# VH-VL binders against f1rd40r3617to3795: the designs that were tried, part 2

Target 1, 179 residues: f1rd40r3617to3795
Amino acid sequence: FNISVQSGYEAISQELCVVTCLKDLTSVVDIKTSSRPAMIGSLTDGSTETFWESGDEDKNKTKSITISCVKGINASYVSVHVDNSRDIGNKVTSMIFLCGKAVEDLCRIKQIDLDSRHMGWVTSELPGGDHHVIKIELKGPENTLRVRQVKVLGWKEGESIKIAGQISASVAQQKNCEA
Short names: E, the ipSAE of ESMFold2; O, the ipSAE of OpenDDE; V2, 0.75 times the mean of E and O plus 0.25 times the DockQ between their complexes.

## First folded at step 1 (VH-VL)

Design c6 (framework fv_clesrovimab)
Fold by ESMFold2-Fast, scan of step 1:
Structure c6 (fold): chain C 179 residues (1-179), chain A 122 residues (1-122), chain B 107 residues (1-107)
Amino acid sequence: as target 1 above (179 residues)
Amino acid sequence: EVQLVESGGGLVRPGRSLRLSCTVSGFTFGDYAMSWVRQAPGKGLEWISFIRSKAYGGTTEYAASVKGRFTISRDDSKNIAYLQMNSLKTEDTAVYYCTRGGDYWSEYFDYWGQGTTVTVSS
Amino acid sequence: DIQMTQSPSSLSASVGDRVTITCRTSQGISSALAWYQQKPGKAPKLLIFDASSLESGVPSRFSGSGSGTVFTLTISSLQPEDFAAYYCQQFNSYPLTFGQGTRLEIK
């Protein structure tokens, strides 16, 4: 893994592998929220019928979901499910994805603005390199916001293969790395 | 305000070389990726080359049409991006735009210079 | 290379009209798409990035939607200054590619 990213070439290689080569890491990453930590389980229960809702303690700070990868775990993609069509009083209208080595040293990946009636997954590819922390910052018109699910795809260091350059994929899925 | 100013364009014969410069102001140059995009007379836009910030290795990418002939580079101390154009062909005739990358990881172009015209003709 | 096809290639419209331009990609690009406006003799200007994010300073009548292989730029109430060429661009894969452009002309 290098800090330098050749996004086009690596994206093509990862797309070929993502079909079968990447692991669902959602159950093995650590997830923290800016408020209401008791509701974190709703983000990873596999259901879009449950939700995490930010608390009033966030009124004077950024609402966020922070994902930390433990030693040997590397995330490639993060997806967030938002349902503004049902959550009319808790809409998420903008989402910023950041990553880095630590929460105090994050780089912005991208900002995605959501339609007021958005329903579905919002996905960000994560840059290559030594990025163990992913932060998702949430914006909306109301004091509280709702997110229904998060999902993380990636690989484990002890179980990786190299497909192109610095890109690595799960060894368990090697035989299935075809389009 | 953000400004990108291209220079170095002109009339040149096939097989010759030309170097374009892009001087920038109004932002921290070293934090951004830079690209060159060209437009042939009456045609659409064609991406030519990209260079990342030094923090991300200063890596470069090229369109197949110019790979091996053109070289993109940057001088962060002077806030200048360059495009060295070798073995010029008549098909390289275009307006060349210097552009700033939108963020550290995404290669869309949030600011563009006014362009400099390169004409390759005998 | 990812091929970008815009439709229509040319469109005539009147002030106050709702205009839609479609961009189709030969491969999935997630949300890695930007839209640009170019007036004759001028440099392109960014309108939309990440498929649907409005660039600062761009009028709210412009909006973008779509993901994967089909994307739309909409101008909800066309103004005189909007008559220009429009280009989509993908930044999912190298080489970076643009659509052929859509010329928006006065009817």
Scores: ipSAE 0.000, ipTM 0.458, lowest interface PAE 17.1, mean pLDDT 80

Design c7 (framework fv_clesrovimab)
Fold by ESMFold2-Fast, scan of step 1:
Structure c7 (fold): chain C 179 residues (1-179), chain A 122 residues (1-122), chain B 107 residues (1-107)
Amino acid sequence: as target 1 above (179 residues)
Amino acid sequence: EVQLVESGGGLVRPGRSLRLSCTVSGFTFGDYAMSWVRQAPGKGLEWISFIRSKAYGGTTEYAASVKGRFTISRDDSKNIAYLQMNSLKTEDTAVYYCTRDFSDYEGWFDYWGQGTTVTVSS
Amino acid sequence: DIQMTQSPSSLSASVGDRVTITCRTSQSISSYLAWYQQKPGKAPKLLIFDASSLESGVPSRFSGSGSGTVFTLTISSLQPEDFAAYYCQQYDNYPYTFGQGTRLEIK
């Protein structure tokens, strides 16, 4: 049965009852941060024990993570892991998801508020169609914020992949995906 | 349609207090930082204060000209931003605009109200 | 405080002219600068943000350039509706500060 069960991907799908036929595209997208770019590797290392922490470059600016998809890569979901329970001085209390064809042309998708003890994945579905840039804006009461992991799910051109949408495990009917 | 509507202005004597209100519609008020910008008759624009969203702790900042006398606040349940003005001086005479900040740390103003006039004279 | 100085303080121009307004800052603000247009009796309207990004719905004849301490707003071919006051504003640090304004008058 084609359901997302891999390490990083299964954590993301906890925000959704069931997701099928999507691939983890995190290693093939370009990720930039508003500060401390040397820590970007902590966002994609597959571990929620490491983190990216914002720095002085964006002290009085919007903290953000920007994901750029290369030609042939289509992102369907983006997920961000936040651990406010451990990161008491660096809490993320809200996230704004934006997307567009270029960084100069972004449209707000949604905002998700996080409680002060949040721990886990925060997922946004991305609109269908052509989009190459996803921006995640981060809000919190402290000067610096921490994010533990980022994952991008979607599909590659040259592969036939159907997205089953959010369905509960008990009603899952899609057992085969053509990739 | 995005609207910001200021109210509470008027004629007041020096040393008195006045509270301005800014009622907002057409967007999710609680998600945005809000600012007050004033303009004295025939003069330029002066930023007075901002208040960040609850996600950023509702923190506030003030221009030196009003620090200690003015207090900015918000009621997200009613979509209203306030500016409490105490110990008013004649130099506080201005049109007061309520504005929406693009984000909690990027203070360019994409929407403005029509303004409310405050006249401080004896 | 970061001081913002606009030049000229006023200018007269004709429809079809290219008009340039300059904004100078007392310290570097990178690209954290916006431009506003204000017509008599009306609230200001955002034209440009991040020094050079055109706000949605603003005509393409408006453009912004510059970084650091010197910024310009250019109107490539002045139209009748462009006669107004123009203000620059920095948002690199609080307090946010505006230039003193430039009044653009017909002929």
Scores: ipSAE 0.000, ipTM 0.485, lowest interface PAE 14.2, mean pLDDT 83

Design c8 (framework fv_clesrovimab)
Fold by ESMFold2-Fast, scan of step 1:
Structure c8 (fold): chain C 179 residues (1-179), chain A 127 residues (1-127), chain B 107 residues (1-107)
Amino acid sequence: as target 1 above (179 residues)
Amino acid sequence: EVQLVESGGGLVRPGRSLRLSCTVSGFTFGDYAMSWVRQAPGKGLEWISFIRSKAYGGTTEYAASVKGRFTISRDDSKNIAYLQMNSLKTEDTAVYYCTRTYYYDSTGEYYSPFDYWGQGTTVTVSS
Amino acid sequence: DIQMTQSPSSLSASVGDRVTITCRTSQSISSYLAWYQQKPGKAPKLLIFDASSLESGVPSRFSGSGSGTVFTLTISSLQPEDFAAYYCQQYDNYPYTFGQGTRLEIK
């Protein structure tokens, strides 16, 4: 799963290029689930052969995965891997992406309906600004749902080299960085 | 003391433009999402447009009936939401209401419904 | 688009009656449903949100229930000020959609 972003800026006193790389932030965010928290490791192990499956704690409630960004972490994209072709008794047919500054202050980003035979990544771009919490609501016709993997891409404050002083939003060069 | 006040309605010929304004007071405007909902004479309610706060990207949504003709926007420095209506049709004749959304669910799972509405402004599109 | 159908479209009732209005959706919306009251010449007023939560300042005779595709608004003992139009609205997905309305009239 690869995403790269590039941009350049011109300083007031001279022209310099600044490259912003999207990083895989999955290992440094906090992830919680609406049930079966012992299975959270299956969402971040780098394998789509393992899964998180919802349990009794949320059987009559909305199933969800909540991602919290610690101070200095900025998420730009979130991706969720669903395999309805293998998980025929645990299908996810709809996902709702929400984000905000706190759990009590979430804004709906988008809803994506999934084919009953869907297999692959479902990705949502996150709005810019000060968001620290991303919530993914999961819907399906069965008692329990399965999700195989979660990826969070973004950037860490202070990891880009910048010119001291004022930077103008003048795109000079575009360069691919890391996925 | 939450108040939303619409203005800018009137009589207009088909094919012309109007801009509606919604001036708010009694809350921190920049923290709320805003919507426009209309009601044709003797008919029900129709949601037409929505705009998020700038903190959540200022993104917009539109009903198919107005997509490409209407533009919702906001000016947080003035506490005003706007609806720019272009290429007006007789079917756009309605009372236009401004409304806000706010999160009341402690779990954060719900997008709030329309908790406060303005009094509405009438738009009549007639030849 | 999610279609919202209210029943009945109109009903006549007397003060003190128990009144029920039903809202049906073309697809599941979980509990993301609100009920509004609208009096002639006035803006709608929120009564119930999240299917069953009573909005602040709304009399306790109003109640909501349901989930998925079938929802009800109940007025346990009708008062003179309750004669109005009532609308359900889903906020599960864009575009947001409303029911066609139920006109509650005095008998």
Scores: ipSAE 0.000, ipTM 0.442, lowest interface PAE 16.8, mean pLDDT 80

Design c9 (framework fv_clesrovimab)
Fold by ESMFold2-Fast, scan of step 1:
Structure c9 (fold): chain C 179 residues (1-179), chain A 125 residues (1-125), chain B 107 residues (1-107)
Amino acid sequence: as target 1 above (179 residues)
Amino acid sequence: EVQLVESGGGLVRPGRSLRLSCTVSGFTFGDYAMSWVRQAPGKGLEWISFIRSKAYGGTTEYAASVKGRFTISRDDSKNIAYLQMNSLKTEDTAVYYCTRVEIYSDSGYYTFDYWGQGTTVTVSS
Amino acid sequence: DIQMTQSPSSLSASVGDRVTITCRTSQSISSYLAWYQQKPGKAPKLLIFDASSLESGVPSRFSGSGSGTVFTLTISSLQPEDFAAYYCQQYDNYPYTFGQGTRLEIK
């Protein structure tokens, strides 16, 4: 699987003025789902042949995947694999990405609408700073929906910093959760 | 190194058939969707057909101009994609390119990230 | 089908020039647009995907912008190897459609 952030796989840190390598952090974050927690392993097994399918626990509630980062783990991007062309009875037509310091205080980062035939990765950049919880809210027309894979990319504090070339410009950017 | 090599082109009469082959190396063929794009002499690019990987159901899509006449298929054990062209018309005259289909990060939809050199199909009386 | 219109159809420029090519779509495609370069007698090469993401190995003088129905490919400081045909392609919906192409020629 190719994702555009991994094609670059280096990010410029405005605080450090250095280029950092993005790493797959999926195995070191905590992942919870709004239903069917026994199926969470299907989201992180490296295969798009397996899936998490929502269940009865969230039938009248927002379906979601919640990612929690421990201290020292900094998520920069989250990617979600959806296959509407194969999962015709369990389509995801919209995804809302939220972030915050705690589950009870999340702000919307962005909403991405997927067409009815979408197949592949949906990626959201995450705002820098002290955001330890990422929530992905999922909408679809059916009673249940399916997600096939989740990946979290970022960096770990204390790892060696890679310098990949000259940094021509850096700009401080503040992200509003409600933008 | 990624390589795609088309073969099977040539001169054919209208109404006849041709099968194009695309042999690939340098990547895990079965993990990628494959596509055919053609270009008539002096004209632009026209997408013709697409076949998903087995993991995505191995389903196919066709441009209206070729639907019902052309069939795309693949043999993952041989790393070959095929385009079977039936009931050929003079307007099918073109260079036919085999392409690898890339799934990438933001939308999950497709670009054609690697192309073969093309094989020429000429349909004339 | 989504119609793709490129402007200009041809453009004459000199080495070192800044060149801009526009692609317009008949309906909104969000950012689901790619740009390709084709040199005479050669297969096309992917330059840009998702409207603005540079493909690996493509020189930084190439950049893309736009969303919805209007997209732009820019080449800053044109080099001799950049004289070629350029095509935009949408992948928002089937059938996938290309623009008619823009031929970039030496002045």
Scores: ipSAE 0.000, ipTM 0.448, lowest interface PAE 18.2, mean pLDDT 80

Design d10 (framework fv_dusigitumab; at its last look DockQ between E and O 0.02; V2 from the best seeds 0.00; counts 0 for: pae E 15.7 > 2, placed apart)
Fold by OpenDDE, look of step 2:
Structure d10 (fold): chain C 179 residues (1-179), chain A 120 residues (1-120), chain B 111 residues (1-111)
Amino acid sequence: as target 1 above (179 residues)
Amino acid sequence: QVQLVQSGAEVKKPGASVKVSCKASGYTFTSYDINWVRQATGQGLEWMGWMNPYSGDTGYAQKFQGRVTMTRNTSISTAYMELSSLRSEDTAVYYCATEGLYDWNYFDYWGQGTTVTVSS
Amino acid sequence: QSVLTQPPSVSAAPGQKVTISCSGSSSNIGDNYVSWYQQLPGTAPKLLIYDNNKRPSGIPDRFSGSKSGTSATLGITGLQTGDEADYYCGTWDDSLSAYVVFGGGTKLTVL
């Protein structure tokens, strides 16, 4: 899944040639961080030149970004931008994505190890449904780490997101690989 | 499989120093902090400090500041804890432990322990 | 002396349920995740519960954890003779620069 400034697309049905147009919901979700909440604005400002950096208070704690979706918001994907090539001394080497209806009932849905030179977006698909609480737990080799951007893609209830079109090359490729 | 193997038992005189080693295997050594916890005979667990194997940075409990030094040799994935100016009260089993490799809010792997006896 | 307070001992017969309490303050249990450790006689501690209520792989569902306010509780159902051990709660204390703190330990005796 390629994250861009534009809306994301995915195929719902190859037979019907229906494409779902996902919306950027980042501006309508609530974001919290485990430390230095004053830097949260850097996660959603649309720039990979700025960043959130965890504080020393998180030294022995899991660093985390928590995203809460309001009613009527259906998150489909969450994406995190990391630049370990620039963030020397603040690298992210592991991401765990958790999701649920409440913070007390989160399920681990994805775990990814990152290369020490990783630069780019890390994306996790989310289970269906609304009222998502998404938690990204982060670990690195140093005491602190940096995250550049967070994006949430999905759809709002009551809005039509289905459009006529061709399936994406990525979806076609995935189907071929699974066949 | 993650393993932490510690050095053998030590007997020391008061005022001496002891250095305990902890060799790690089964995971990326530099990715997770090593913690040291001791336990006097018949007593509870006492946290001593942490060491980041990547940077070498450390954080010690106030009680041990000035007397404890935590280091590592990354080439052999080994952590060290040195305690100086030993006292009889330092007689205890000393454990190394990793931070949680899965969720990092706990100690999920422990060494087998090193008995340090301080006696005149 | 321990930052976290546990009962020194608890006991019950096989098959019964026991609970072990761990009381602290807002700067430790109140704000941070609690973990529990089992220590069999003559062995190193073993992780039993993490993140208040999660079980590592291999830990049976007879063991459970919970947290409310500044207190945490370990629950053991279907008590077995092999459960006889010392149990420790642990967490961070923010007032001590996120230092790790443990309870004083609870000796569980299976009658």
Scores: ipSAE 0.034, ipTM 0.599, lowest interface PAE 4.4, mean pLDDT 88
Fold by ESMFold2-Fast, scan of step 1:
Structure d10 (fold): chain C 179 residues (1-179), chain A 120 residues (1-120), chain B 111 residues (1-111)
Amino acid sequence: as target 1 above (179 residues)
Amino acid sequence: QVQLVQSGAEVKKPGASVKVSCKASGYTFTSYDINWVRQATGQGLEWMGWMNPYSGDTGYAQKFQGRVTMTRNTSISTAYMELSSLRSEDTAVYYCATEGLYDWNYFDYWGQGTTVTVSS
Amino acid sequence: QSVLTQPPSVSAAPGQKVTISCSGSSSNIGDNYVSWYQQLPGTAPKLLIYDNNKRPSGIPDRFSGSKSGTSATLGITGLQTGDEADYYCGTWDDSLSAYVVFGGGTKLTVL
């Protein structure tokens, strides 16, 4: 989360502050899963005590979480919470992230392997640009997988310019928005 | 535009093998699974298996296990389905289809079908 | 294991409404998205409805889908002779070794 402040005018008047911050966009994106769509609410309820559990398709059959963004939304990071320590029969040991401007345009961007006792957030940075679709492919040793939470971080295009009081020439970092 | 173009009709004798091709265009071939579905004359749709074009992983319906092999060649965006030990009951139209491409988790684009006739 | 159940045939006159049912269980329709496919004579199946009730671009609004519990329904209003086709429901089954299950198909005749 970086905040840059600058002033081009030193008379007694309001100054422009330009603020850019990552926002939690999870509530304004559409999320679909490869199976068990009734459980999607568990991925976005703000709690890591609830989970989405995939269908019992063969372990080699890809399970996925797909995120669709509306125009004007720039997704910069996607984070997925996995708790292999509690979900010992439903572990996620690998995640593959894909993104693109449209469904036919998805390209693989990253693979992250998780240890067998992983607990916590798995985050992938997304390439710069307007990506409307992010797909997360999930792999594990069992037929069924569990994921506890998903977050999408980014900003809306056309970010606001705010007017503030007197500003020093220094640049300051602000508190993080929540990990 | 997304297209799946399949190879032409085949006539085979019982005991032979057939290999049907499915050439994909208009999307990233390795990002979506290809499924194979057949339809015997006057019958319903019967799922045969899936193939992941990125990894090469496959899953087959029990009925076809041991007789079917699904492969791909990523350099030419083509999927293949080979069925061996053909019987008269294998006379059918064979389709390839993408899943999850149009708008998630469905057989959204289908090839035109390949008629396989097994007769003596 | 369980195959989805559809009526083998339905018939109606031009301009009328028809519904086609698809019955399953908690492990298939109850847990998963339902799709519907239209197969005109001599052609490949075409996706008609996805995500229980959504239409692909180009599918007219007289086609509709719904899902309640372990059953799904395809509705067609303003029937036209060009709607004569076989209709299939499809979904995933969480409990089967097979990945995908289809209904037995319903032949629609416009009299």
Scores: ipSAE 0.391, ipTM 0.719, lowest interface PAE 3.5, mean pLDDT 82
Fold by ESMFold2, look of step 2:
Structure d10 (fold): chain C 179 residues (1-179), chain A 120 residues (1-120), chain B 111 residues (1-111)
Amino acid sequence: as target 1 above (179 residues)
Amino acid sequence: QVQLVQSGAEVKKPGASVKVSCKASGYTFTSYDINWVRQATGQGLEWMGWMNPYSGDTGYAQKFQGRVTMTRNTSISTAYMELSSLRSEDTAVYYCATEGLYDWNYFDYWGQGTTVTVSS
Amino acid sequence: QSVLTQPPSVSAAPGQKVTISCSGSSSNIGDNYVSWYQQLPGTAPKLLIYDNNKRPSGIPDRFSGSKSGTSATLGITGLQTGDEADYYCGTWDDSLSAYVVFGGGTKLTVL
């Protein structure tokens, strides 16, 4: 069982024998916001009916959500849920995803523009490894904006690993990915 | 408040198929795998498989491989389990359940169950 | 036959203690966390214990779990008539043929 794609695989083996299982790791990361830190619970409560709304602390500034992963946390994806259809005066129209080993060493990994009616998740794949800091910079046309959920997907070192339910018949006959 | 609401009871003839739905609410649907477990009358629990709503990946118990398909529609937070080539031994209550927050080794929330009766 | 072995039934009087065993192997209980489920008559299973010995919110501390080697134990103290149910252990199995296994279930009768 492997949680990542193996490099240098034999020519007769298929990529499908290497699988990754992802879990929601949001409860084991530290989350900070550029304003209204008392509302951070709305980002992690598993509900799209609650929200974090930016405040006066960053009214004329870029808004941000910063996520810090401790050692042993292997974050693979970060996702941000925005509902511009409900949050009429608090829309998010731009997101920049940054990642690095420390807040002072962040590199931009993705930028996306959102439609003024966007409703749903926006996801960025993260560089491999553990102990990352992830920053999401947010902009919109209004003084404030809302984010409804944040999720970090990945795995924690030392946990059991399950495999995907499919392996091609030819791979199973020639090689077992377990063996 | 996490809730899984399943579709209603089904009566099927041998050889038919059944598709059971499981609508999730109160959490982010794509963050937790959905598992399916069945229970024949007077019998224990039998795990059928898992489905990752984020990726669509699945893992099926060997007994059901080739007869079961687990899918989802993320826009309505709904998981599906379809079992084909039904036989009388498939008469059971079918449950959907979520995996735990940190890992996939326990089932946190369960649907109310869907009774499937296979009779001629 | 169940991969995890539980006694088919146990009984005790109200206020008493009972334990329910779950016996497996190194590839399941030995290597993986154990969970316990309560199934009241006519209802879906409910998570009672996870990660060997942890209780979800709303489960009273008279329910306890433990694991030693390839065996797990559910303990219930202060038995109440409302505890009459079927109890199942469950765990991940490292084999490729069945990723999640349950015990055969134990019917608890409170006389």
Scores: ipSAE 0.000, ipTM 0.461, lowest interface PAE 15.7, mean pLDDT 81
ESMFold2 (binder alone), look of step 2: mean pLDDT 91; pTM 0.933

